# Ledger of designs, part 22: VH-VL binders against PRELI domain-containing protein 2 (PRELID2)

Target 1, 189 residues: PRELI domain-containing protein 2 (PRELID2), of Homo sapiens (Human) (q8n945)
Amino acid sequence: MGVSVDVHQVYKYPFEQVVASFLRKYPNPMDKNVISVKIMEEKRDESTGVIYRKRIAICQNVVPEILRKSLSTLVILCWKKVSILKVPNIQLEEESWLNPRERNMAIRSHCLTWTQYASMKEESVFRESMENPNWTEFIQRGRISITGVGFLNCVLETFASTFLRQGAQKGIRIMEMLLKEQCGAPLAE
Below, E stands for the ipSAE of ESMFold2; O stands for the ipSAE of OpenDDE; V2 stands for 0.75 times the mean of E and O plus 0.25 times the DockQ between their complexes.

## First folded at step 13 (VH-VL; framework fv_siltartoxatug)

Design j3 (from k4 with heavy chain D58E; at its last look DockQ between E and O 0.78; V2 from the best seeds 0.00; counts 0 for: pae O 2.02 > 2)
Fold by ESMFold2, look of step 13:
Structure j3 (fold): chain C 189 residues (1-189), chain A 121 residues (1-121), chain B 107 residues (1-107)
Amino acid sequence: as target 1 above (189 residues)
Amino acid sequence: QVQLQESGAGLVKPSETLSLTCGVAGGSFSGYYWSWIRQPPGKGLEWIGEIYRSGYTEYNPSLKSRVTISVDTSKSQFSLKLSSVTAADTAVYYCARGLTYYDFSDAFDIWGQGTLVTVSS
Amino acid sequence: DIQMTQSPSILSASVGDRVTITCRASQSISSWLAWYQQKPGKAPTLVIYKASSLESGVPSRFSGTESGTEFTLTISSLQPDDFATYYCQQYDSYPLTFGQGTKLEIK
């Protein structure tokens, strides 16, 4: 089963400020689910100026708690038989391509945990806004594919959609907080 | 510029395994999703699945029990295996590259020429 | 699965005509829609991505528009090279799915 969620946000701050805040977003006291972030690789393409980074994020596994709050008792009892849900942390791989000449950045994320049962990927782009070059457009698409739970698929589809939307909204709130603290009030038109 | 080329046997017996390789030339293999797509003669297109350099895959659920896609980044190649084939698997098989990371994946900007695989005794 | 329904199945037109081909998604796919051109014996080639963005090297007579779940491909002045089969493809959610095709033929 596949689920897809789109997010579109305009930050009223210049591209360079938004990118700087994004790169400091994790770990952040506002997002307690992210335990740590480590840079694994960085490459600079001297001909284009594009900066590639690979980061690994370690996050709390909130799936069991979210299932408990979102599902009926019978469904929860079925999920308790799946021992892999007791893994305490999940790993996310994040890759980014920052292009300072074109003033855009692409981000690609994959879940490294549970890959035999589910796949999750997220793609994001930051770019200067066509409406105002001092603003930054953020476009994000998350997609989840789940393997083989049968009669629980309808519930899992709803959960996956909710999980992606709530995660995106939390990320936006963290970004707005960081931008306000580090750069002051948003730029007006 | 960038070129994709399918290779493999064009004739496969029923119940056997179809095996194809896509070679990527003239460009970077890394940073793209790579797909297999097929087209039965005179019919439309069907997406089979995709792979990333990390080994991350997505498969069409209709084929998932029979399909394996793999990657060899050192040779700039990725491959398709489809087991237990029948006459319904006769098709032209294409490999394809997804859009660059700035344009979001899974529209396909570069395709191989395609290779016909016929399933018959 | 998201079904992509194309109309018409076959379209007859003359060089110079303005031509439109329609594709309808069975549910919202946002703007995650691509158009491909395929000539006999050849691989498809990308024409439009993200509903309305022209692929590099595609003539400006091609354009794409969207309204809700309906998507259109327009060729403003048909050229001899444009006679082909056209496919739409959604890439909003898995599995990726194609329309059944529209064959554009010379009248």
Scores: ipSAE 0.638, ipTM 0.836, lowest interface PAE 1.5, mean pLDDT 84
Fold by OpenDDE, look of step 13:
Structure j3 (fold): chain C 189 residues (1-189), chain A 121 residues (1-121), chain B 107 residues (1-107)
Amino acid sequence: as target 1 above (189 residues)
Amino acid sequence: QVQLQESGAGLVKPSETLSLTCGVAGGSFSGYYWSWIRQPPGKGLEWIGEIYRSGYTEYNPSLKSRVTISVDTSKSQFSLKLSSVTAADTAVYYCARGLTYYDFSDAFDIWGQGTLVTVSS
Amino acid sequence: DIQMTQSPSILSASVGDRVTITCRASQSISSWLAWYQQKPGKAPTLVIYKASSLESGVPSRFSGTESGTEFTLTISSLQPDDFATYYCQQYDSYPLTFGQGTKLEIK
């Protein structure tokens, strides 16, 4: 069983500014769940000019708290037996391929935690907008797959859907804030 | 000119483990999800699972308990193991390249030629 | 699981004909739909991705459309090389699933 969410956003800022803001996006007070982000690897392809980055993000596991607020006592008791609730933090791996020449960046992220119960994968692209070369288009697709949880699958799917949507919206808000702070008002059409 | 090639035993006895390897040549192993797909004789296609270079995997729930997909990035290879096989597992097995990091094409744009695995005593 | 239902299962047509194959998803899959062509003894080849995007190298006589959960593959004028089995595939959610296939044969 899986849930997917698609996001499309246009930032009215040049590609370079959007990318710069993205790289500084976390940690951020607007999303305290992201505890830390570390660059694990960075390399540049001399032939293509593509810059590859691998980062690990540590995030708080908020699943237990969210579910405890909305589930019955019986469900909560059953949920407590799931090992995923005992993990205080989750790890996300992010890979990015930045092509300055073509003014695009591809991003792939997946969760390194919860592999026994769920998996999460996200793909994103930043690229120059066809509508305006000074704007940047952002497209994202997130997927969460849930397996082996039985009667909790429906609850987890609902959670996953909400999580992906809220996460995406929060991310967009953070980006908009950063861009405004760093670059000023959005560029007009 | 990326090419995929399946390799492994074409005959497996019931209850044993099917083992296949897919070699990737002529292109980058990174930036794609790599899948195994099978097709029983005269039937349709079934997705088995996928793997990323990091070891991240997704499996078809119908096969999850029996399937293990692994990756060797140093050799640009990924492998499939299917345990406790029966006659129902007789099929042509394909490896395929999935989603690129350039766009959201999660479709399989490159396939191996496929290898027939027959389960028989 | 998302079920993909193709129709028809068998389609007989002649060279030069316009033909349409339909695939219906059991639930919304957005535009995450691919079409494959498979000839006997060969691996499938990608024809359409993202419902309507033509794969590089595929003739322009092939096209894809979407409406809700219904998707179509159209060949505007059949060529001898087009007779094969076609499959749709969704990649919106796991597990990835295929349609049962449509065999396009010579009338």
Scores: ipSAE 0.277, ipTM 0.782, lowest interface PAE 2.0, mean pLDDT 88
ESMFold2 (binder alone), look of step 13: mean pLDDT 91; pTM 0.945

Design j4 (from k4 with heavy chain L99P; at its last look DockQ between E and O 0.04; V2 from the best seeds 0.00; counts 0 for: pae O 4.2 > 2, placed apart)
Fold by OpenDDE, look of step 13:
Structure j4 (fold): chain C 189 residues (1-189), chain A 121 residues (1-121), chain B 107 residues (1-107)
Amino acid sequence: as target 1 above (189 residues)
Amino acid sequence: QVQLQESGAGLVKPSETLSLTCGVAGGSFSGYYWSWIRQPPGKGLEWIGEIYRSGYTDYNPSLKSRVTISVDTSKSQFSLKLSSVTAADTAVYYCARGPTYYDFSDAFDIWGQGTLVTVSS
Amino acid sequence: DIQMTQSPSILSASVGDRVTITCRASQSISSWLAWYQQKPGKAPTLVIYKASSLESGVPSRFSGTESGTEFTLTISSLQPDDFATYYCQQYDSYPLTFGQGTKLEIK
């Protein structure tokens, strides 16, 4: 059982500015759930110029709060019995491959928490827009796979879908805000 | 080969605005963050703020209300304005090259020679 | 703000000595730590970046290490040209902050 979300966004800003904003995206007051982001590894391939970066993000676990608002008392009680879900924080790992020469960046993210119950993965790419070289195209695919929850599958799927969509939208909003703040108004066609 | 050079008035009266410019020569201006750093006589270093070619700035909160950093990419220059100066603002002011937009590992690898600005009535 | 605390403030040593300067961050800064050398009347020069990477042109007698929030600059064998003031600097988070400095002087 899994849920996927596709995102396609065009930032009307040059690739370099978009990447700069992305790398400094968190932590941000617009998303207080992101507690910290730490670079764990950074390497540069001298031959290709590709920059690999691994980051770990620590986020507040907001699943219980969301469930409290959306689920019946009975379901909530059942979830309360699953102590493993009551971790205060979740960890996300992000790997990125930035090619400044080709003006593209590939990103892979996945959740390191609760891997026995669910897997959350995101694949993203930033690249120069074919429509306008001064614009940047962002494509993201997120997927959450849930295992072993039986009758709660439907509810969890809905939750997962909403979570992915909201997360993606929030991310885009933050990026737009940062770009506007840092670079001014978007570039016209 | 890249060289940074500070320029501006070395004497400023209290309550006036300190104004400095840093010229970048011998290399690419684009792609790097550029910073201002100051050092009072006989004291340590204080980061003032940084700017990117896009005009993005980040300031030290201790100075944010008084600091403005600007950039002129056509001239490969960036400038510092510090308003309402006092004797405490007397320092050698350095401009420095920071990291690229994609690699933050290099810190400040190139510095100007620094320029002394004295605040005195 | 992240506080960077250097020790010692003053270090007296002789040519040929092995010396170590320490910098402690008030919180985790990963490896985003630089060391600078400053001679009187001159601008600082980068010695070490990313905690342990030697800047191009800097002699190999200089080295940097990290352990948690503690960082060290080591000069394996002091040369006359090494007597100066050294500063650590974190660039993990804004605002960027420096240590108070360590003056390395001749004994």
Scores: ipSAE 0.024, ipTM 0.631, lowest interface PAE 4.2, mean pLDDT 88
Fold by ESMFold2, look of step 13:
Parts: structure tokens; C-alpha cells; sequence
Structure j4 (fold): chain C 189 residues (1-189), chain A 121 residues (1-121), chain B 107 residues (1-107)
């Protein structure tokens, strides 16, 4: 029960540039699955300089199409009993803590959709690389568990872990393109 | 100094509902996951579930049909209800803090004192 | 569920000894492992997180290492305060699971 996906990337750009590109990433034409992003709350701690931000993202739900084309009729019949998996969009809550002074940022995301059947969260950190202060380390960790859909739990968890890893790779590609457009070629070691 | 304190009845009859509350003092409630963990006497530890201030929860599948964790952010409290208890649910119940919002830790860095709940007919 | 198997179940040692206890995960958990110390009648306390990071306030004689799915907690020179039960815990995937414990006793 439950699977996890770890991602580790080093962007060869300074922290401030990587964060600027990350915050612009949503909405982004290259990420078709993200429909909209709205800032719900923003606070600044004057003593530390930490900026807290809460956003709501609405994304396309691609799970039903994957299931219809990838699985047997028997599995699809079990899936039809779980109507909330057919919701066209999913809603994600994203919270971030940006610390410009220490040059790090923490992000937490939770799925607000399917909560009766699924728990999904993602944690990310951007920080200055120990190898090169002009580079930014990105570490991301997604965890998901699906329960209450019977036999499909294991199948859906497998597809969800694949989706998370492919989504992370797509996100990295988008970030590199945005960074190159905004900042030029990556800095060499 | 952040402190966690469990409270609730220490004796529960079989088939009834175990109910505990954890109060959080001396620190921020926001930005952390909060868990319930139990330990039967002389035995090891079992994670029951976690909650976030938004109401996000995840439960141990072995207990999920009987467990509800809830949060009251205005009181800096979160609670555990475990229904249909049996003698097997006799344990010390702990509340615990983790993970931190700027660290990839789902380790529990702050624990309550623990409260023994005995299920006896 | 990821099973965490600790060995030994009971470890007898003397003050000053270098002791090592192990925890094996039933599958890869990356570095998402914590070690806890628990004394009788007390709540557990965090010793190591992320396999090798020392929790604040924990003596430097404690250290953690990993190799594949095997994790070790080492106490370089055992002190009287270190006699306790030790638990490992994975936090790679749900449900979060603990090892069954290693009781470290005075010889």
C-alpha cells in the first residue's frame, strides 16, 4: 500500500533565477495538464524575511483515459463503481515558504480531490547547491496511497507512481526551457 | 519550546469508541503534519495516521475502517477516534509532530508523554 | 506494507563498547529512515533522521549509515544513558512502519 517517487535535480542557475522560473511555471503552455493557478494567501515574516504563499491549482485528470486504454474490461468494470475517479479536473493545494536570506524554498502540495479514496502529497525543496553557489539543488518527494477501490488499489498506485515520475521529468524540462529563455545558457562548473 | 499533551479517558469498554485529544503548545501548529502512534504494553510501535491543518489525512490501512483523526486549528488541537475497540487496542497512545515544512523529514521530532488506554470488559 | 526487521532483538554490552544495531527494509526506502531511543515508561526520542543526520542535542557518539536496504545505528562508546530500546522507522511510503525494536542491555 502506497508508493513514493523521489526526484533530484541540479539546475545550473542561481537560486533566485530558479525560483523566479518556478513561480512562473504555472500556468504554462508547455504543461497542458495545469489549467489554472490562483494565489489564495500570502504572508511575509518581517523578522526572518520568509514569504509564505498558498495557491490552488486545477489540473486535468488523465487517470480515466489511461485506465480505459491500458487495462482489461474486468478492471474497467471495477473502476466504474468509483464515480469520483471520473472527475474531469483535480484540485491541488500548494503551500510554499521562500527564504531569500538563507536561499532555500520549501513547497508542500496535497490533492484535494478523491480524498475518500486517495491520499497524495508532494514535498519539494530548492536550495543553493553545496557544489556551486551559482547552482540550485532541487529535491522532490511524492507519496501516494489509494484505498477503498478494492482490487484496483495496486493497479492505480502503479499508474500514479509512473504519472508522478513522468510529471516530474516534464516539470524539469519546462524549468530548463524557462531558465534558458530568461537567463541564457546554464552556468558551467 | 513546543509541547504535546494527550488527554482522554484511560479506560474504554469493548465495542465503544476510544477518543483522545492532543494539545499543542509553545509553537506553530501550521506547517507540520501531526500523527497518532500507539504501543501495546511491552510491544513495538504502530503508526495510526496523520493529519495536516487543511484536513488532509492518511491512515494505516490496518485501522482505516475504524479511525478518524480530526483537527481544530483555532484551539491548536487534533484528535483521535477509534471505534469498535477490543482488548487488542489496549496501548499507550502518543501524539507526535512531523514532518517539518522545510525539511524532508517524516520522522517524529516531538512526542507527547503518552497516555495508556485500557480496553477491558 | 514495508517490513522493517531489526537485529539483534536483544544486545548485551558494557559501558565503553562500540555497538551496532541493524535494520533491514523489505524494499528500497532510499534514505527515508529514522532511529528512535526509548527508555522504560517514556516516549521515544529521535536520534537519527534521513538515515545519517544527527538530531539536534543528540551526542556525537551516535551515527547512522546505510547500504542498499540495510541501515545501521552505531554508538561509538557506549554510555550508561544509552541502555534503552531502539526502533528504526521508514518514512518512504505509507503506512509508516517501525522495526520491532532492539533492546540494548547492560552486560
Amino acid sequence: as target 1 above (189 residues)
Amino acid sequence: QVQLQESGAGLVKPSETLSLTCGVAGGSFSGYYWSWIRQPPGKGLEWIGEIYRSGYTDYNPSLKSRVTISVDTSKSQFSLKLSSVTAADTAVYYCARGPTYYDFSDAFDIWGQGTLVTVSS
Amino acid sequence: DIQMTQSPSILSASVGDRVTITCRASQSISSWLAWYQQKPGKAPTLVIYKASSLESGVPSRFSGTESGTEFTLTISSLQPDDFATYYCQQYDSYPLTFGQGTKLEIK
Scores: ipSAE 0.448, ipTM 0.797, lowest interface PAE 3.3, mean pLDDT 83
ESMFold2 (binder alone), look of step 13: mean pLDDT 92; pTM 0.945

Design j5 (from k4 with heavy chain R53K; at its last fold request DockQ between E and O 0.79; V2 from the best seeds 0.00; counts 0 for: pae O 3.9 > 2)
Fold by OpenDDE, look of step 13:
Structure j5 (fold): chain C 189 residues (1-189), chain A 121 residues (1-121), chain B 107 residues (1-107)
Amino acid sequence: as target 1 above (189 residues)
Amino acid sequence: QVQLQESGAGLVKPSETLSLTCGVAGGSFSGYYWSWIRQPPGKGLEWIGEIYKSGYTDYNPSLKSRVTISVDTSKSQFSLKLSSVTAADTAVYYCARGLTYYDFSDAFDIWGQGTLVTVSS
Amino acid sequence: DIQMTQSPSILSASVGDRVTITCRASQSISSWLAWYQQKPGKAPTLVIYKASSLESGVPSRFSGTESGTEFTLTISSLQPDDFATYYCQQYDSYPLTFGQGTKLEIK
């Protein structure tokens, strides 16, 4: 069982400004769930000019306590007291490919935690808007697949869907705030 | 041009482990999810699972308990192990390239030619 | 799991005919739908992705449409090379799932 959420946003700012804000997006007091972000790898392809970055993000476990307890009980009954859902934090791996020449950036992330019970990954693209070259289009797709939870799958799927949507909206809000603070008012058409 | 090639034993005894490897040549291994897909004779297609260069995997729940997919980025290869095989696991096994890092297409645009694995005593 | 139901299972047609194959998803999959062509003894080849995008190198006589959870593959004028088995596949949610296939055979 899985959930997918698609997001489309246009930032009325040049690509370079949007990318800069994205790279400084976290940590942010507007989203305290993101505890830390660490760059693990960075390299540039000299032939293409593409800049590759790998980052690890530590995020708070936002699964409700009630669900954690319920799932833990089920896991105890079925899988010898494995309580992976009780972890305080989750880890996300993010990779990005920034192409300054073509003014686009692809982002791919997935959760390194709970891999036994669920998979979560996101793909995103920043690119110059076709409507206005001074605007930046953002497209994101998030997917969560849940396995092995039986009757709780529906509850978890609902939670996952809400989580993805709210997360996406929060991210957009943060970006808009950062862009306003750093670059001023958005560019008019 | 990117090419995928399956390799491994074409005959496996019941209860044993099926083992296949897919080699990727002519292009980047990075930035894609790589999948295993199988097709029993005269039947449809079944997605087995996928792997990323980081080792991240996602499996079909119907096979999850028996499936292990691994990756060797140094060799641009990824492998499939399917344990406790039965006659129902007899199929042509394909490796395929999935989602790119720069596109949202999870469709499989490149396939290996496939390799038949027969489970028989 | 998302079930993909194709219709018909078998389709007999003649060269030059307009043919349509339908795939219905058990739930919303947005536009995350692909079509494959498979000839006997060969691996599937991608024809359409994202419901209506034509894969590079595929003839323009192939097209895809979507309406809700219903998707169609259309061949405007059937050519001899088009006789094969076609599969739809959703990639909205995991596990990825395929339709049961439609065999397009010569009448």
Scores: ipSAE 0.504, ipTM 0.842, lowest interface PAE 1.4, mean pLDDT 89
Fold by ESMFold2, fold request of step 15:
Structure j5 (fold): chain C 189 residues (1-189), chain A 121 residues (1-121), chain B 107 residues (1-107)
Amino acid sequence: as target 1 above (189 residues)
Amino acid sequence: QVQLQESGAGLVKPSETLSLTCGVAGGSFSGYYWSWIRQPPGKGLEWIGEIYKSGYTDYNPSLKSRVTISVDTSKSQFSLKLSSVTAADTAVYYCARGLTYYDFSDAFDIWGQGTLVTVSS
Amino acid sequence: DIQMTQSPSILSASVGDRVTITCRASQSISSWLAWYQQKPGKAPTLVIYKASSLESGVPSRFSGTESGTEFTLTISSLQPDDFATYYCQQYDSYPLTFGQGTKLEIK
């Protein structure tokens, strides 16, 4: 019933630069699927300096194209039977906690679309690398819990695993592009 | 000092609904996943489900058809309802807090003291 | 569902002993494993998370290691307060699942 994908990446850039690039990730020219981002809440904890933000992102639904790449007849039949997957846009809730003093940042995201069939969440952390304080460790974890119907669960699990992996790879590519444009070549050891 | 406290009826008749509330005191309710976990007497632990303040939930498939977890952020409380109970639902019920957002969720760093719910005619 | 199998079910030991208990996952769970200690009549308490990270306030004689799908909790020099039942729990994939427990008792 569950799918999990882990990502671990070290960006050879200081924490402040990586976070700055992350905060400008949406909207950007490389990720045309992000339609809009709205800040819902922002708070600063005076005692710790932690900055909390809550955002709602609206993204284009790319699920139909991912299903097209699958040549499985069963996956194609599931696509035709589940009309909720055909919605034009998906909504993501994103929360972030930026701690400039401790030089770490945490992010949580939930998909607000398709909750009838799946519970989907993503958690990420940026922090100073133990190997080099001028580098930034990124750890991300996506998990999906499938609640669908019978044999559809097997198909949905296969699709969800592919979806999570491709989403994580795309996010890393966007970050690498933004860092190179904004900050130049990665820092040497 | 964060404290969790379960409350609710300790006796429930078969086929009725088990209902519990967990109150959270001494810390932030926001930014954590909150879970219900049960332990039949002399047995191991079973995760029931979790909730986030936004209303995001995830349930153990073995209980999904009978379980509802809900949240009242204004009271710093979350609740469990388990319908159509049988003697197999007799257990100590715990509420628990997931780890802070910097440590990734779904290990549980704070537990309530637990409350025994007995299902009996 | 990911099944978590602990061994041994019961372990007898004396104060000062080095104690090792294991937990095997039915599939890869990366490092997403927690260990809990439970005294009779009490709630579980977190000992280790992320396979090897020690929870705040837990004595340094506790440690966790992993190899593939096997996870080990070690107590380097057993103290009287350490006699309890220990549970592992995976949090890689839903549903979250626990091992059946290992009772550590005085010899």
Scores: ipSAE 0.728, ipTM 0.862, lowest interface PAE 1.0, mean pLDDT 85
ESMFold2, look of step 13: ipSAE 0.698; ipTM 0.844
ESMFold2 (binder alone), look of step 13: mean pLDDT 91; pTM 0.946
ESMFold2, look of step 14: ipSAE 0.687; ipTM 0.856
ESMFold2 (binder alone), look of step 14: mean pLDDT 91; pTM 0.944
OpenDDE, look of step 14: ipSAE 0.432; ipTM 0.819
ESMFold2, fold request of step 15: ipSAE 0.716, 0.716; ipTM 0.853, 0.861
ESMFold2 (binder alone), fold request of step 15: mean pLDDT 91, 91, 91; pTM 0.943, 0.943, 0.942
OpenDDE, fold request of step 15: ipSAE 0.005, 0.062, 0.008; ipTM 0.578, 0.701, 0.571

## First folded at step 14 (VH-VL; framework fv_siltartoxatug)

Design u1 (from j5 with heavy chain L99N; at its last look DockQ between E and O 0.24; V2 from the best seeds 0.00; counts 0 for: pae E 12.7 > 2)
Fold by OpenDDE, look of step 14:
Structure u1 (fold): chain C 189 residues (1-189), chain A 121 residues (1-121), chain B 107 residues (1-107)
Amino acid sequence: as target 1 above (189 residues)
Amino acid sequence: QVQLQESGAGLVKPSETLSLTCGVAGGSFSGYYWSWIRQPPGKGLEWIGEIYKSGYTDYNPSLKSRVTISVDTSKSQFSLKLSSVTAADTAVYYCARGNTYYDFSDAFDIWGQGTLVTVSS
Amino acid sequence: DIQMTQSPSILSASVGDRVTITCRASQSISSWLAWYQQKPGKAPTLVIYKASSLESGVPSRFSGTESGTEFTLTISSLQPDDFATYYCQQYDSYPLTFGQGTKLEIK
């Protein structure tokens, strides 16, 4: 079973400013859940100008204790699985391809934690808006697939759905605040 | 080529406010973070703070309560004010250019020549 | 704050020597490290950025390496113009911080 979320946001700021704010988005006092973001790899294609970057984000495990306990009771037979669910932090890997020349950026993210129970993947794009070249469109598709725990699947799906939606909205809010703080008021039409 | 130049009074009395300006010439003011860095005589370097064209600032916590950095984009200038100065604030003050939007790099590739500010009665 | 510990504080060497300066961060800073050269009465100049990238115009005898939280600046064959004070600087986290410096002097 899987949950998917689609996000479409327009930032009334130039592409470069939006990307700059995005890259500096975390860690942020507004989201204490994100503990750290580390760049693991960076490459630049000299011919195309595309910048590839791989980052690892460490987030606090915020899975409700009730869910942990419920999963633990069902998986009592596997101590290793229980221990995995009780990890303090969740790791997210992010790959990005920034093309300054074309003013677009593609992002792929996936969760490295609990892969045996669930897979989380996100694909995002920043690009210049067709409506206004001084605006930036952000399109994101997120999907969480949950692998078998019977009756808990529904609960996990609901949690996942909420998590994805809230996370996306929170991310947008943070971006808007950062943009306002760093770049001033949004550009008028 | 891009050049930075510090200007301001080289002598300040204790408890007064140090005031410096950095002029940017020969290049774009936009797209970079601009910093103030100081160096006491015979000592190392200390980052004071930075500013963006929008007026967004970030300060060293050790100086935050006394520091104000401002920008005048029309003149391609940014300024430093340090209040309640003491002898400990005697230093060569540098303005410097940070990095662009895309590469998490805040290495300083361009510096002013620096200006000595002495705090003395 | 991230502390940058630079060593040695003073390094005496001769022209033609291979010299290495070390900087250690108090925590992981990834590759966000720069090296600067400063001559007396002058502003610092950028030598290395991103731990190992050579700044434009800097001689190829300069190089930077990283291993964990340890970073090195190497001059393969010291030239007269290289005698100066060198500083490392991290830009992984705010506040930006510098090492205490290494004075490279003539033996």
Scores: ipSAE 0.022, ipTM 0.647, lowest interface PAE 4.7, mean pLDDT 87
Fold by ESMFold2, look of step 14:
Structure u1 (fold): chain C 189 residues (1-189), chain A 121 residues (1-121), chain B 107 residues (1-107)
Amino acid sequence: as target 1 above (189 residues)
Amino acid sequence: QVQLQESGAGLVKPSETLSLTCGVAGGSFSGYYWSWIRQPPGKGLEWIGEIYKSGYTDYNPSLKSRVTISVDTSKSQFSLKLSSVTAADTAVYYCARGNTYYDFSDAFDIWGQGTLVTVSS
Amino acid sequence: DIQMTQSPSILSASVGDRVTITCRASQSISSWLAWYQQKPGKAPTLVIYKASSLESGVPSRFSGTESGTEFTLTISSLQPDDFATYYCQQYDSYPLTFGQGTKLEIK
């Protein structure tokens, strides 16, 4: 039930650099759809060293543009029938648990917009690579499930799969660019 | 509460290697960049390089061929070696902590007191 | 490499004055800019991070602003403790680079 997309990437940079680049990633000239990112909450657990952070991202709603470019008649008709999808901006909540001692970071994101019609969630992990301690693994799973559009839910969920995959690829390209600019050439084994 | 303290020889002969150690007290290495910065007498600040807990380094290209930074987390220390020194390497050397991603402060928030290293006979 | 150019090199002012120090980056660095204060014989101390955020323990008379690639440090009412050399520093990309410094002297 729902649509999910899994991504696995290895960045050939140390965990600390990858996390630093991730935290600076937005707003970024390469991704104009992310308008702002604000820290809402931060807690540090002294006993474990884990740093919890909650951020709110405000993003441009690209659904109207994507639907306008679509050749699928069913997707276009669904868009025209669901006026709530036409809001100008969407809000995403990001929670992160950074564990410096274990050199891993867990991240959960979900959409705060359209909650009565759709669930959009993302889980990610950065961790030290088992192959090389100077490399970082990135594992991400995105999931979208739509409940408020009736019989068109399956069609929209299929379209959302492409959206998730394209977003993950864009994020990876931005991270590679930031790491190269901030940290130099990748560290080879 | 984290404190940094530089130590090492204050006089180094030309063509030899400058060697300094920074002791880290009251804190963890994880989650930070650990840097060396120098200041020639009467001049501005120059970033030398930095190191992570993992041992990964990045160096100022102007010094890259002569510099090595290392870390020993079991001793809570990181170090600087600068080879083939000349009088131009005479400076106050600082170690510093860079916190660029955990607290959003992204700058050198803690500095050692600095140690003068003079290159002469 | 990103060049950081400060102006003026030397600034003479009196207690109570409002002073402004400018730093220009040779390319976009977003908000990844810090300001440091350094007194003679002492290590630099962080004043402003992320272009405009005040470091803990720094008096509220200090403030930072940005416009494009230009960054300013402002002291709204100069105090005797504020006479020092000020450095800007970018941390957007490697190598990390500092401005050449602005010496703030008593008039």
Scores: ipSAE 0.006, ipTM 0.533, lowest interface PAE 12.7, mean pLDDT 79
ESMFold2 (binder alone), look of step 14: mean pLDDT 91; pTM 0.945

